VH-VL binders against a2bn08. Designs and how they scored, part 2

Target 1, 238 residues: a2bn08
Amino acid sequence: MAEARLQRLLRVYVLDTSALTDTRLRSLLGSGSLDEAVRRFAELIASVRIAYGVEVYMPPTVYEEARRFLLSNGVTVQSFEALAAWITIKPPTRHEIRIPASIVRDYVEEVRARLARGLRVAEEHVRRAFEAGGLYAAETASREARREKLGAIIRGLRERYREATRHGMLDSVEDLDAVLLALEVRGVLVSNDEGVRRFAEALGVISIDPPKFISVLQGLLRHSKTGGVAREEAHSTS

## First folded at step 1 (VH-VL)

Design e05 (framework fv_emapalumab)
Fold by ESMFold2-Fast, scan of step 1:
Structure e05 (fold): chain C 238 residues (1-238), chain A 122 residues (1-122), chain B 111 residues (1-111)
Amino acid sequence: as target 1 above (238 residues)
Amino acid sequence: EVQLLESGGGLVQPGGSLRLSCAASGFTFDDYAMSWVRQAPGKGLEWVSAISGSGGSTYYADSVKGRFTISRDNSKNTLYLQMNSLRAEDTAVYYCAKGEYYDILTGYYDYWGQGTLVTVSS
Amino acid sequence: NFMLTQPHSVSESPGKTVTISCTRSSGSIANNYVQWYQQRPGSSPTTVIYEDYQRPSGVPDRFSGSIDSSSNSASLTISGLKTEDEADYYCQSYDSSTHVVFGGGTKLTVL
């Protein structure tokens, strides 16, 4: 029983979008372009699947989001397809997956608290705009200068609101699908999002960040070169 | 993590010039007002200058008007203080300070650099 | 233009309450927000109170600010005084003509 869980920890992984958009990906997989990093990631996943039977999954929602991001940021279709060829694209069985009511209740409570914080951030910025108008109206004679000040207030509001409401919280269908799929396949979730990882762990799903994931896969391949060569070759030819 | 790293301090003769730099990271630099605040050895804090997020508005303490120029390069996330016609009274540790928000004068300073020492002496 | 005046030093024993005043020379203290900064030896300043009464995250509720229009002053009060509270404290305010003004600073000694 415990051995089955351990084998899943070593062999089955589910990626959320952050696993493919992590800014550390280029340095972890080698210098150069994002396109080169994606090709090296594909080679790494292919190698561990062939040698050790490591399975990597992602839901279609994550696949679509990752594809849009990578293609918009200089990754070629060929490079992305090479990566996708080694990943199992499978949706979670949403209507059959059960979540304890206590987790839903805690999530609802967190949403309410964050919405209240967001309102306080909005009220703060309304106050800032009022004060700026009063103190600097005579100094800000041009229409363009006044527009610039308003723009700065709005940018600050957006940044602080995002921090207050979204930081450390499960806030997308793509993230939820990744957690649900990890729960269903009894795999390890790979995510750089603290909110996603917190939600996964509340459900009993083990999570690791993308650097740790890459390190684990590289460690498996390094082990095969310095030891276990006979077993790796037997496994690879099966 | 918000970081402010000052540089450019040193020893300069009266009447000389010096340019201080403050490298900023960990926040959207152009959305926030920045200030220089100095502290003479064994003395209190004295505000020197402030600049808006865009660089369009600047303010100076009376003691430095016409001698010091505050500026910023938002593409490099760097704040500058050009100090000309330096006097012995300008001897101080110069701190780079981040305004809480865009507001130049009314916001409190939520982050401060480590400071850089400027000594004006023969 | 205005000035902010603080006592040069205050001392108190651990567990007691200390109050540091900041008096404005011209114009009402209530016209503009007052901030308070703490500076430990060899360190950069940090904010303990902003906008007269507000505490930043991480500052214990032992620190509080107040405004007294009758004496034209702001005050920083530290209750339950601890040895780590030993530092220099600065008030700061502003107006459109003077711009940013700091008080002269108060050295708090905990004995």
Scores: ipSAE 0.006, ipTM 0.397, lowest interface PAE 12.9, mean pLDDT 83

Design e07 (framework fv_emapalumab)
Fold by ESMFold2-Fast, scan of step 1:
Structure e07 (fold): chain C 238 residues (1-238), chain A 121 residues (1-121), chain B 111 residues (1-111)
Amino acid sequence: as target 1 above (238 residues)
Amino acid sequence: EVQLLESGGGLVQPGGSLRLSCAASGFTFSDYAMSWVRQAPGKGLEWVSAISGSGDNTYYADSVKGRFTISRDNSKNTLYLQMNSLRAEDTAVYYCAKVEDYGDYWYFDLWGQGTLVTVSS
Amino acid sequence: NFMLTQPHSVSESPGKTVTISCTRSSGSIASNYVQWYQQRPGSSPTTVIYEDNQRPSGVPDRFSGSIDSSSNSASLTISGLKTEDEADYYCQSYDYSNHVVFGGGTKLTVL
């Protein structure tokens, strides 16, 4: 993206769940806990809303998913609601939004290919489990080694199935709602999910990752504080 | 803090013995197989030994079989490597490593800082 | 026993893409998982790829892994090269007979 285009489009953002679960957020916001990071994020969003009229949106599906995740990971209700207070929660108008048929066709083709890969991964791990069962009975007497072997095969199946079917793919209604809302409000999508971002960009929706989003917002505030081009004369109330 | 800390390295004469230790913290030690991996000065990584979470099964590279003994004390979260009949070729930095998915593949997902063993007169 | 063979060194300019190969001497490369480790000078190894193509948390998406059964090799691909990527890279696999086997390592130089 050209710098001028980003500056022109800096007023409206849409967050997906990954914007609030990115592991880099705590370090970027200088926080020791996820709860502290959420509070600092709320302050940052509030500051740019007040100073520049920046609007941040989330669909209700993302709001519920983010709330559930954050509350399960040590964030207080108060901290989350403080963040949510500065975010506009609204669903995309799904029945009015139109997507080019070419994008849908490409998506269907990719889903089919990924399902075929997932089946091959499953078949390979069934074969491995069968072969390992026989070998561990003959070569190792340890119950723990057999349990570890079974666990390893199951974990390998789950990881490779996830890679084959989900990685880099738009596969949740929450993610789709975020993309559709961004398209509708002509906003920038904030996501660290490669599949979500590729789908958004295919629709002409600009996307950035959460670290870049934070950098942009902090940059806006630093520019105003250093007295850049947007500087105004400050007056104290009497 | 999930970490592995090696100790016990040093200078030893050929034919001598040395015991390495690795203190583990931040994870359930007994749930994971553990391994020793070494690296000779300016050379690549070479696997040395591994032990199952229970300590019931041990595995050795052919180059150390019969000379080295791997063991663990799950009550102390500590891994050991007893090295006997040391040779100049055993000179290396010895890394302690946690093994994820033991039995199917040995993926080393956490490494210690390493401890230097020098076998020289 | 089988061996894993890597090129001793590769070099490329910042911003470019580099691929490091790891070829298995006997048996199929696909019969067991391949991991990739990065070791910067004076540091312990860290995992950049596990189970052929998976990235640990914190590893940039510029790193990817693949398996090619026709050449009996695994590959580590690093796109958008940065100076910080300069390191030694090791592939590693396993089987019941050979236990853990490491490749000889590849020194990546970013010019």
Scores: ipSAE 0.000, ipTM 0.382, lowest interface PAE 15.9, mean pLDDT 82

Design e08 (framework fv_emapalumab)
Fold by ESMFold2-Fast, scan of step 1:
Structure e08 (fold): chain C 238 residues (1-238), chain A 122 residues (1-122), chain B 111 residues (1-111)
Amino acid sequence: as target 1 above (238 residues)
Amino acid sequence: EVQLLESGGGLVQPGGSLRLSCAASGFTFSSYAMSWVRQAPGKGLEWVSAISWSGGSTYYADSVKGRFTISRDNSKNTLYLQMNSLRAEDTAVYYCAKDIEYSYGYEAFDIWGQGTLVTVSS
Amino acid sequence: NFMLTQPHSVSESPGKTVTISCTRSSGSIASDYVQWYQQRPGSSPTTVIYEDNQRPSGVPDRFSGSIDSSSNSASLTISGLKTEDEADYYCQSYDSSNQVVFGGGTKLTVL
């Protein structure tokens, strides 16, 4: 039973959006263009599926997001469809999937903490704007200079607010679908998003990043003896 | 020029069936989610159904579940709504609408068709 | 599942500012984007505001959108009101159950 579970961990993968939108995809696959990288990725997945029965899944929501990104960044429809032909597009069965209430509770507590941090960031920048406005109250300060200063403060607010509330957090339906699908098919999640990976690990889902995923697939094609390395990489967080 | 053109509306008796079509032009149809939104005479807008860019995911308002089927043919740039078991309360102008973005499951419309009238009466 | 509530009608004179509210019955108004559509008599809806406060190309800057989390509502504000602004206005949002929700609509009369 343990043996069968171990073999499944080496042969079933679920991709989130970051697996196909990673800006390193071109260099990881040794190509000059994103379009060429997508074609090479398709060839790699096809090869491991044919040789070793490796299954790759993606939920429809993630697939739609990845497709829009890739097509808007120079990937042709033909290249994307070639990749799609080797990926099983399947939604998670949301109403049947059960997760421990403790995980939901922890998520809610983290959201609340991050919202509190976001409010403090907002309050800090309101104070900055008020103080800056006082300095620009003189007739000699131009309207243009005042608007430029206000714009800089607002940009700082948005940057720090995003860092406080969204960085390292599961915050999209697409990412949640990828995790839920990985749980349902008992596969390995492929993602470079720390928040997505932490949520997956809390559910008992093993995750690896896209560079390690590509390395594992290339390793499988060299020799069957690399199966041990692939398993170790599936448990790695680096 | 971006356009959505609905067709297939008409008079049908209660319990009957009708298929609506929406022809899209001027944008990459296969990249966007699409919806059907209806409006009964003198009433407000009511969402009916939505379909993902690929047709792999479909969503329906509770009032039409089991009776209506949304589908698309990306090779023909056409959206469809198959309406079965029609009731008097289905009488409305049916609009097709293009989703502005579907990256996080949101439904927002930036382009609307001219509408096609469906009248369900005996 | 939630409802979006708008006033049935609003009236104002040309040149003045009008605000139309859209209140969410459950869940945060800020959790999902709010859009605003304009529908003139006999015409299809057109988008005047998307993603809470963004204007499509061709929509004058007299139209603006805002979110107020304290009242759990979104607002459409039209300044420098013109007779051509007379129309029905609908707010719209989306929930996690994959349902699109429209407000009941507000008839704006410019007199």
Scores: ipSAE 0.000, ipTM 0.386, lowest interface PAE 21.4, mean pLDDT 82

Design e09 (framework fv_emapalumab)
Fold by ESMFold2-Fast, scan of step 1:
Structure e09 (fold): chain C 238 residues (1-238), chain A 123 residues (1-123), chain B 111 residues (1-111)
Amino acid sequence: as target 1 above (238 residues)
Amino acid sequence: EVQLLESGGGLVQPGGSLRLSCAASGFTFSEYAMSWVRQAPGKGLEWVSAISGSGGDTYYADSVKGRFTISRDNSKNTLYLQMNSLRAEDTAVYYCARGTYDYVWGSYEFDYWGQGTLVTVSS
Amino acid sequence: NFMLTQPHSVSESPGKTVTISCTRSSGSIASNYVQWYQQRPGSSPTTVIYEDDQRPSGVPDRFSGSIDSSSNSASLTISGLKTEDEADYYCQSYDSSYHVVFGGGTKLTVL
């Protein structure tokens, strides 16, 4: 039974948005453009599905997010849909999926800590804005200079607030859906997001990054083309 | 939704006094600077007075300084303008207007205006 | 203490573009933000432009604001003129004593 479970697990993958937006994919797929990379990725997934029965899943929320991102970054509708044709788009059955209360408790504790850090970041930038505003108003600085300075402070606040509250945290419905779907289909989560992967691993979901995912799939095809035989276990007693 | 409703306008004799009120609803009143802006019949807009959200800072046009007093009661969501020693040139529609959030250096924008209340100073 | 000067009236045909100027008498127009308000007869003013060139939600793309430091003026430009644009328009800024200053107003007639 264990052998059948291992074969199933190694053949089922769930993609989050980072699996399609990872900046390393162009190099790994040997492509000159993002559009070309998406087409080659489609060919790769099609090949492993046909040859080895590898199943690739994606929640509808991830599909929509990836589509918007890729189309706004030079990928054609035709190229994206060619990729999507080999991926099973399926939502997680949220009302039937259960997670341990200990995971929720730890998540709430982390949120509380990050909110406290975010408040401090906000307070520091409010002080900067107040001091800058006082200097500019008192010295009759130009309106353009004051606007630019305020904009820079607000940009700094947004960047540091994001670092304090969101970096390394599970903070989107798309990410949660990917984890829940991976749990439901007993698949491997493909993600480049530290927070998403830590949450998945806490639930017992195996995760790999997009470069490793591509390498595994390419490895399967290389073995097929060279006539080599891959074995799950190999050992010698002589 | 934000609403501002002025009251207290009417006919008054030169040298008389009148108190205008502005009832505010639909927002956190204490977090906004408030102003009074007037408009004489057939004429343009003229700023009269402003008060900070806390009530700690008040500003007046030179034409009304010493005669008018702006105040607010944040517990009642109400802005006031006490007008003393009224003159014929004070005849105007008086608008209550919400200023930019917690401005310190005056008003940047009046994003909501009341319907106005007419003050007529005549014998 | 300064004044903001606007033309008393402007007129133009439907579909055309009109520009209303607002000139500051002393000190730089760039020293403080300029707002623009629209007032129809019997109505309270409403904002069409704030902070020199920003449009509130619900104000059509036809309305735009600009600043010209060389002429020390702000301008409100209305393209694709419609009959409903007929109104009085006021510019507004504030001085170094933190007093609000309104322009004299411009009556726009759409013929």
Scores: ipSAE 0.000, ipTM 0.382, lowest interface PAE 13.5, mean pLDDT 83

Design e13 (framework fv_emapalumab)
Fold by ESMFold2-Fast, scan of step 1:
Structure e13 (fold): chain C 238 residues (1-238), chain A 120 residues (1-120), chain B 111 residues (1-111)
Amino acid sequence: as target 1 above (238 residues)
Amino acid sequence: EVQLLESGGGLVQPGGSLRLSCAASGFTFSSYAMSWVRQAPGKGLEWVSAISGYGDSTYYADSVKGRFTISRDNSKNTLYLQMNSLRAEDTAVYYCAKTPDYYEWGMDVWGQGTLVTVSS
Amino acid sequence: NFMLTQPHSVSESPGKTVTISCTRSSGSIDYNYVQWYQQRPGSSPTTVIYEDNQRPSGVPDRFSGSIDSSSNSASLTISGLKTEDEADYYCQSYDSSNEVVFGGGTKLTVL
């Protein structure tokens, strides 16, 4: 969809944790620090809410997850709470929400397949570790060198296990709550997580990534300055 | 029953383009990596390209990099191969294939194949 | 990147046992699983062995796979040869970049 269509039709957004942790956030908001980016994001959301009635939601589970991440990465409590003040924090009504059985069946089948792949990855790395151990049989090989080699194999296992079992899959209650809330409020999900977005789209929920979300909001504010149709015409001739 | 059915093959001139499709049924399509494998007349099997279940990772043989693009539409259970700048040496039967129920890039189910002939 | 080398052809009489080798040119054969495919004339390939030594449903127990780390090779063994076993056989593995590698194929003649 074109940006102008999103501005007219879509007034309600739901954020998952990735919307607030995206590494592109600092660049998109012209900020030197993550703390500054969070403050500018708060100003942007406040401005579109006041000018256009844009509503932004997040579930409490996402609020807690985002808070922990941002505070651990240099964002002040004051800056985070300033952002949260413009966001409606509301849990999805889980016991009332219905999901087609076909989606649940497909999810169960996907989990089963990925667990099988994870086991194969684990078996491969057990074999590699066993073989590598033989190369360090000599007493002159340092304990530190052997620990470094084992550590490398374990890191390789963890990365391949993650790719096999979790990449592109809905795997957290925080993400599920964001999707369910978006379905409930009939809003657009903002996420850069492929698995979250795929699940949302299967339920008929429109999703966009954080850069597109920021672009849409900034576009709304530019539209306000030039006055409706005149801005749309100027944009098409630019 | 798990089935793969290729289509879109035909006669095309050197430098031309062709798009192959593979319709999948009987399994959860998005859960499995898919491959294209070709076989020139009277020759052996040659791997062409592979795509992960969610479509976020693609892999290509050196002979087709920059010319071929693999893609998938999980909502339609369909795998695609867009072939551009075709050469006589691309003439082959093209098979789509499904990976086993593990992360190993092998094949457990093969389609019937579709013939691509690059000639004037 | 590596190559998988197979003999171009093997021939044996009905009832006997044949072994087809698949040798990896660089890196250990143990790094990645090996599959084996059978292709009868005019047909699509079918899997006869996956994950080094596993048989799909419907494949006779006369077919077996093995790995020999000392020769850096995988082997497909077919016992009690039947005329219908006459086909081209391909081994296949993959590298650390997830690129698929096929052996050149072995033509099995049963006469």
Scores: ipSAE 0.000, ipTM 0.386, lowest interface PAE 15.6, mean pLDDT 83

Design e14 (framework fv_emapalumab)
Fold by ESMFold2-Fast, scan of step 1:
Structure e14 (fold): chain C 238 residues (1-238), chain A 124 residues (1-124), chain B 111 residues (1-111)
Amino acid sequence: as target 1 above (238 residues)
Amino acid sequence: EVQLLESGGGLVQPGGSLRLSCAASGFTFSTYGMSWVRQAPGKGLEWVSAISGSGGETYYADSVKGRFTISRDNSKNTLYLQMNSLRAEDTAVYYCAKDDSYSGSYYEDWFDPWGQGTLVTVSS
Amino acid sequence: NFMLTQPHSVSESPGKTVTISCTRSSGSIASNYVQWYQQRPGSSPTTVIYEDNQRPSGVPDRFSGSIDSSSNSASLTISGLKTEDEADYYCQSYDSSIHWVFGGGTKLTVL
C-alpha cells in the first residue's frame, strides 16, 4: 500500500511558473531558441507520459502566467499550446483543501516580520531622497543628473523592498495554486523558487528544481533502452 | 563615459534567426532599463523592445511580439535581442539605448545615449 | 493607440528660425512628455530636447521645445540656423499601452 503510494507520487508532477520560465531551459533541452526548447519540452513530457504514465499538471493561474511570459519572450502560440496539450490544466479544489493551522501561523509571523523589514527599507530611502533633494536645491546639477539620482534611489528602494518582503516567501496566487494542486494530486512540485519549495515541504509535498525534473525525465527515457525501468514498474504495480 | 556598442548584425535569409548584442560601459548597468530601436534604410525610427534593469519586465512592439526576445546579462553588462522568423521588413539598423523602463513607474524616459547601431539585412 | 505626424521636410536659410511640428492623432499631446532627437547623416540619434522643453547639457539655447494643446501638437524651434543643424529630427512620446512612439521624422535642409 505504502509502496503504491510512493510509486504514484514519483509519477505525478505539478509545475509552477519557474518550471517553464527558467532561463536554463534552452540549454537543458539542447535548443538554440526558447521556442524550440518549448517544443522539445513538449516532446519529452509526451514521451514519458506514453512510456511510463508520467502525469504533469499545472493550475490555470500558472498556465496564464507562463503563457504571458513565454509569448512575450519569442515563443509562438502554436509551440506553447503544443506543450500545454501534454499537461493537465486543472485548478486546485481550494474550498476542500485543508492546511494545518501551525503552517498558517508560521506564514503570518513571517509576513509580519517581512513587512517590518520593508518599512525600514522605505524609511532609509526616504532619508536618502531628502538628503539628495537638499543637495540639488542649489540648482547647480543638470535636470538629467537630478533625475538619475532620484531614479537610482527609487530603484534601490524597489530592489531592497522586494528582497525584504518577497525573496524566499510564498507571495502569489500562482505559487499557492501550484502547491495546493501538488498536495491534492499527491505529486512532486517542480519549482525554482525557494519560498514556494519551503512552503510545499512544510506541507509534506516533495519538491525538485526544473533542471532536476528534466534530468529525471531524460533519465527515464535513457534507462528504458536497457529494459530495466519498465520491468521494475510492471513488477511494482502487481 | 557612458558607451553602448552593438554587434551581431549581418545578412540572413527570410525565416532565419540572428542574435544581437549590446555591450554597455560607464554606468551601473543593472539599475537602468534598456531598449532596442530600429531604423529601416532611408526610413524613420521604430521602438522594438525594452527590458527593466533586473530583467524581470520585458515589453515588445506588436510588430515583433512572438518573434523577438529581449534579454540581459547584468554580470557581463550586455543586452541581447534574439530575432526569430525574420522577414524582409525587419531589415534595419538596430540601436540599443539606455532608458529607465520599469513597472509602476510614472517617469517617462527618453533614450540617451544610443549605440552606433548594427545593420541587419533580411534578403534571399 | 496613436501616431505622431511630422512634416517630411523643412528648409530655411542660415541665421533664420525654423519650427518642426509633431501632431498626436488621438489623446492629448500634453498627457505625456515629448522628446526630440537629432540624427545627422551616418550618425546615431542624439537628444536635443527632453520632457517637452528641457535641453541636455551641450545643446545650444537656440533649440527650444513647446506644446500647443489647441492643435494637439508639440514643436521643436531652432533659431539662428547653422549649417551643422542640417539633420533628420524625430519627436517621440509615450503611452502605457503601446510604450514609445516615434514621429515619422523631418529632414531639415539649411541652404
Scores: ipSAE 0.000, ipTM 0.377, lowest interface PAE 16.4, mean pLDDT 82

Design u01 (framework fv_dusigitumab)
Fold by ESMFold2-Fast, scan of step 1:
Structure u01 (fold): chain C 238 residues (1-238), chain A 123 residues (1-123), chain B 111 residues (1-111)
Amino acid sequence: as target 1 above (238 residues)
Amino acid sequence: QVQLVQSGAEVKKPGASVKVSCKASGYTFTSYDINWVRQATGQGLEWMGWMNPNSGDTGYAQKFQGRVTMTRNTSISTAYMELSSLRSEDTAVYYCARGYYDSSGYYDAFDIWGQGTTVTVSS
Amino acid sequence: QSVLTQPPSVSAAPGQKVTISCSGSSSNIGNNYVSWYQQLPGTAPKLLIYDNNKRPSGIPDRFSGSKSGTSATLGITGLQTGDEADYYCGTWDSSLSAGYVFGGGTKLTVL
């Protein structure tokens, strides 16, 4: 079981959207722009594929989402396609993939709990709005003051409702496709999304975040280069 | 098994504070609100407030506003209820209880209850 | 003082049927779902009914709930000695800052 885990850590990876949209990507790859970071990421993936046979996968749904985000944030088509050229774009075989019913049951229970919490958040904010409206019904309150107070309550509702219902949750088809593909190819999932990673780990899929993924790949190449330097020194001293 | 396990009985002097713990197991702690309910000897159930373990948000009954604080520690799946400025009338069994809901998503009930913590306030 | 009114006691013989009422207002029972709890002596409350008339897993169909206007009722058929307990109705009260309220409780005695 340890040997199987080591092989998965070294050989096969699946990227979700967060692996390519992580705002830390430009600093992790030592680049001045997101476009340059994407090109350096392509070089890194190409290098480990050539040197170690590392395979990187991505579902079409993740490809489309990542493409839209990166192109809208200054990445060129050429740079994105250079990266995609070293990634295997493949959908999970959804109708053939099986998962334990216990995991589905736990997921359904969590969704129901989050909906109930969301309702509680909504009820609290309706109460706040009603009370604020009563106070601002007086002629002394300006129209602008009433609008600002209502706006603040609505913003608070949106933020806390999202936290109650979506934060730490598997909540998109793109994320699900990445987990299912990782299960199918017996690979390591690369994601900075806590909910996606928890769901993957429940299925027995190892997951790592994008900084750890980049570190592992750079470490593989550095180890190879370090061996080369040591051999050169040995040859020099002989 | 899904359960809530509370801390042991406490004896306090008037004016002191008490902090009761409620440890959840067998379910995702952050997914369900924890409510606190008390019951004085021979009396009925009295709701004190709710706490959202994911956000830390709380709602307290008016009677306890300013004296009660509900918190949690998500790393150990534990909820806390602290009641300050204790009076003899605060002598009661204190329960934590999980908010319950069905497929409709609305919760109106408490399905899992702690065993209760007896708090006695005496001179 | 409870905001939901229940009779303080009710009694019946084994095998009989009993109903327990719970009366409130538009801000609580009138606009919200009602739950019912059973409390055996020395134990924590146990959920019997939620969402006005639904039973959790493990609750026999002898227990039923209903709601009409601002009142709710708990029905128990085929009464057993093990049903001797205190029974509480409960619901959210929209006028109390999203607060939950319980009835005063009804002690059921089986002869």
Scores: ipSAE 0.007, ipTM 0.428, lowest interface PAE 13.0, mean pLDDT 83

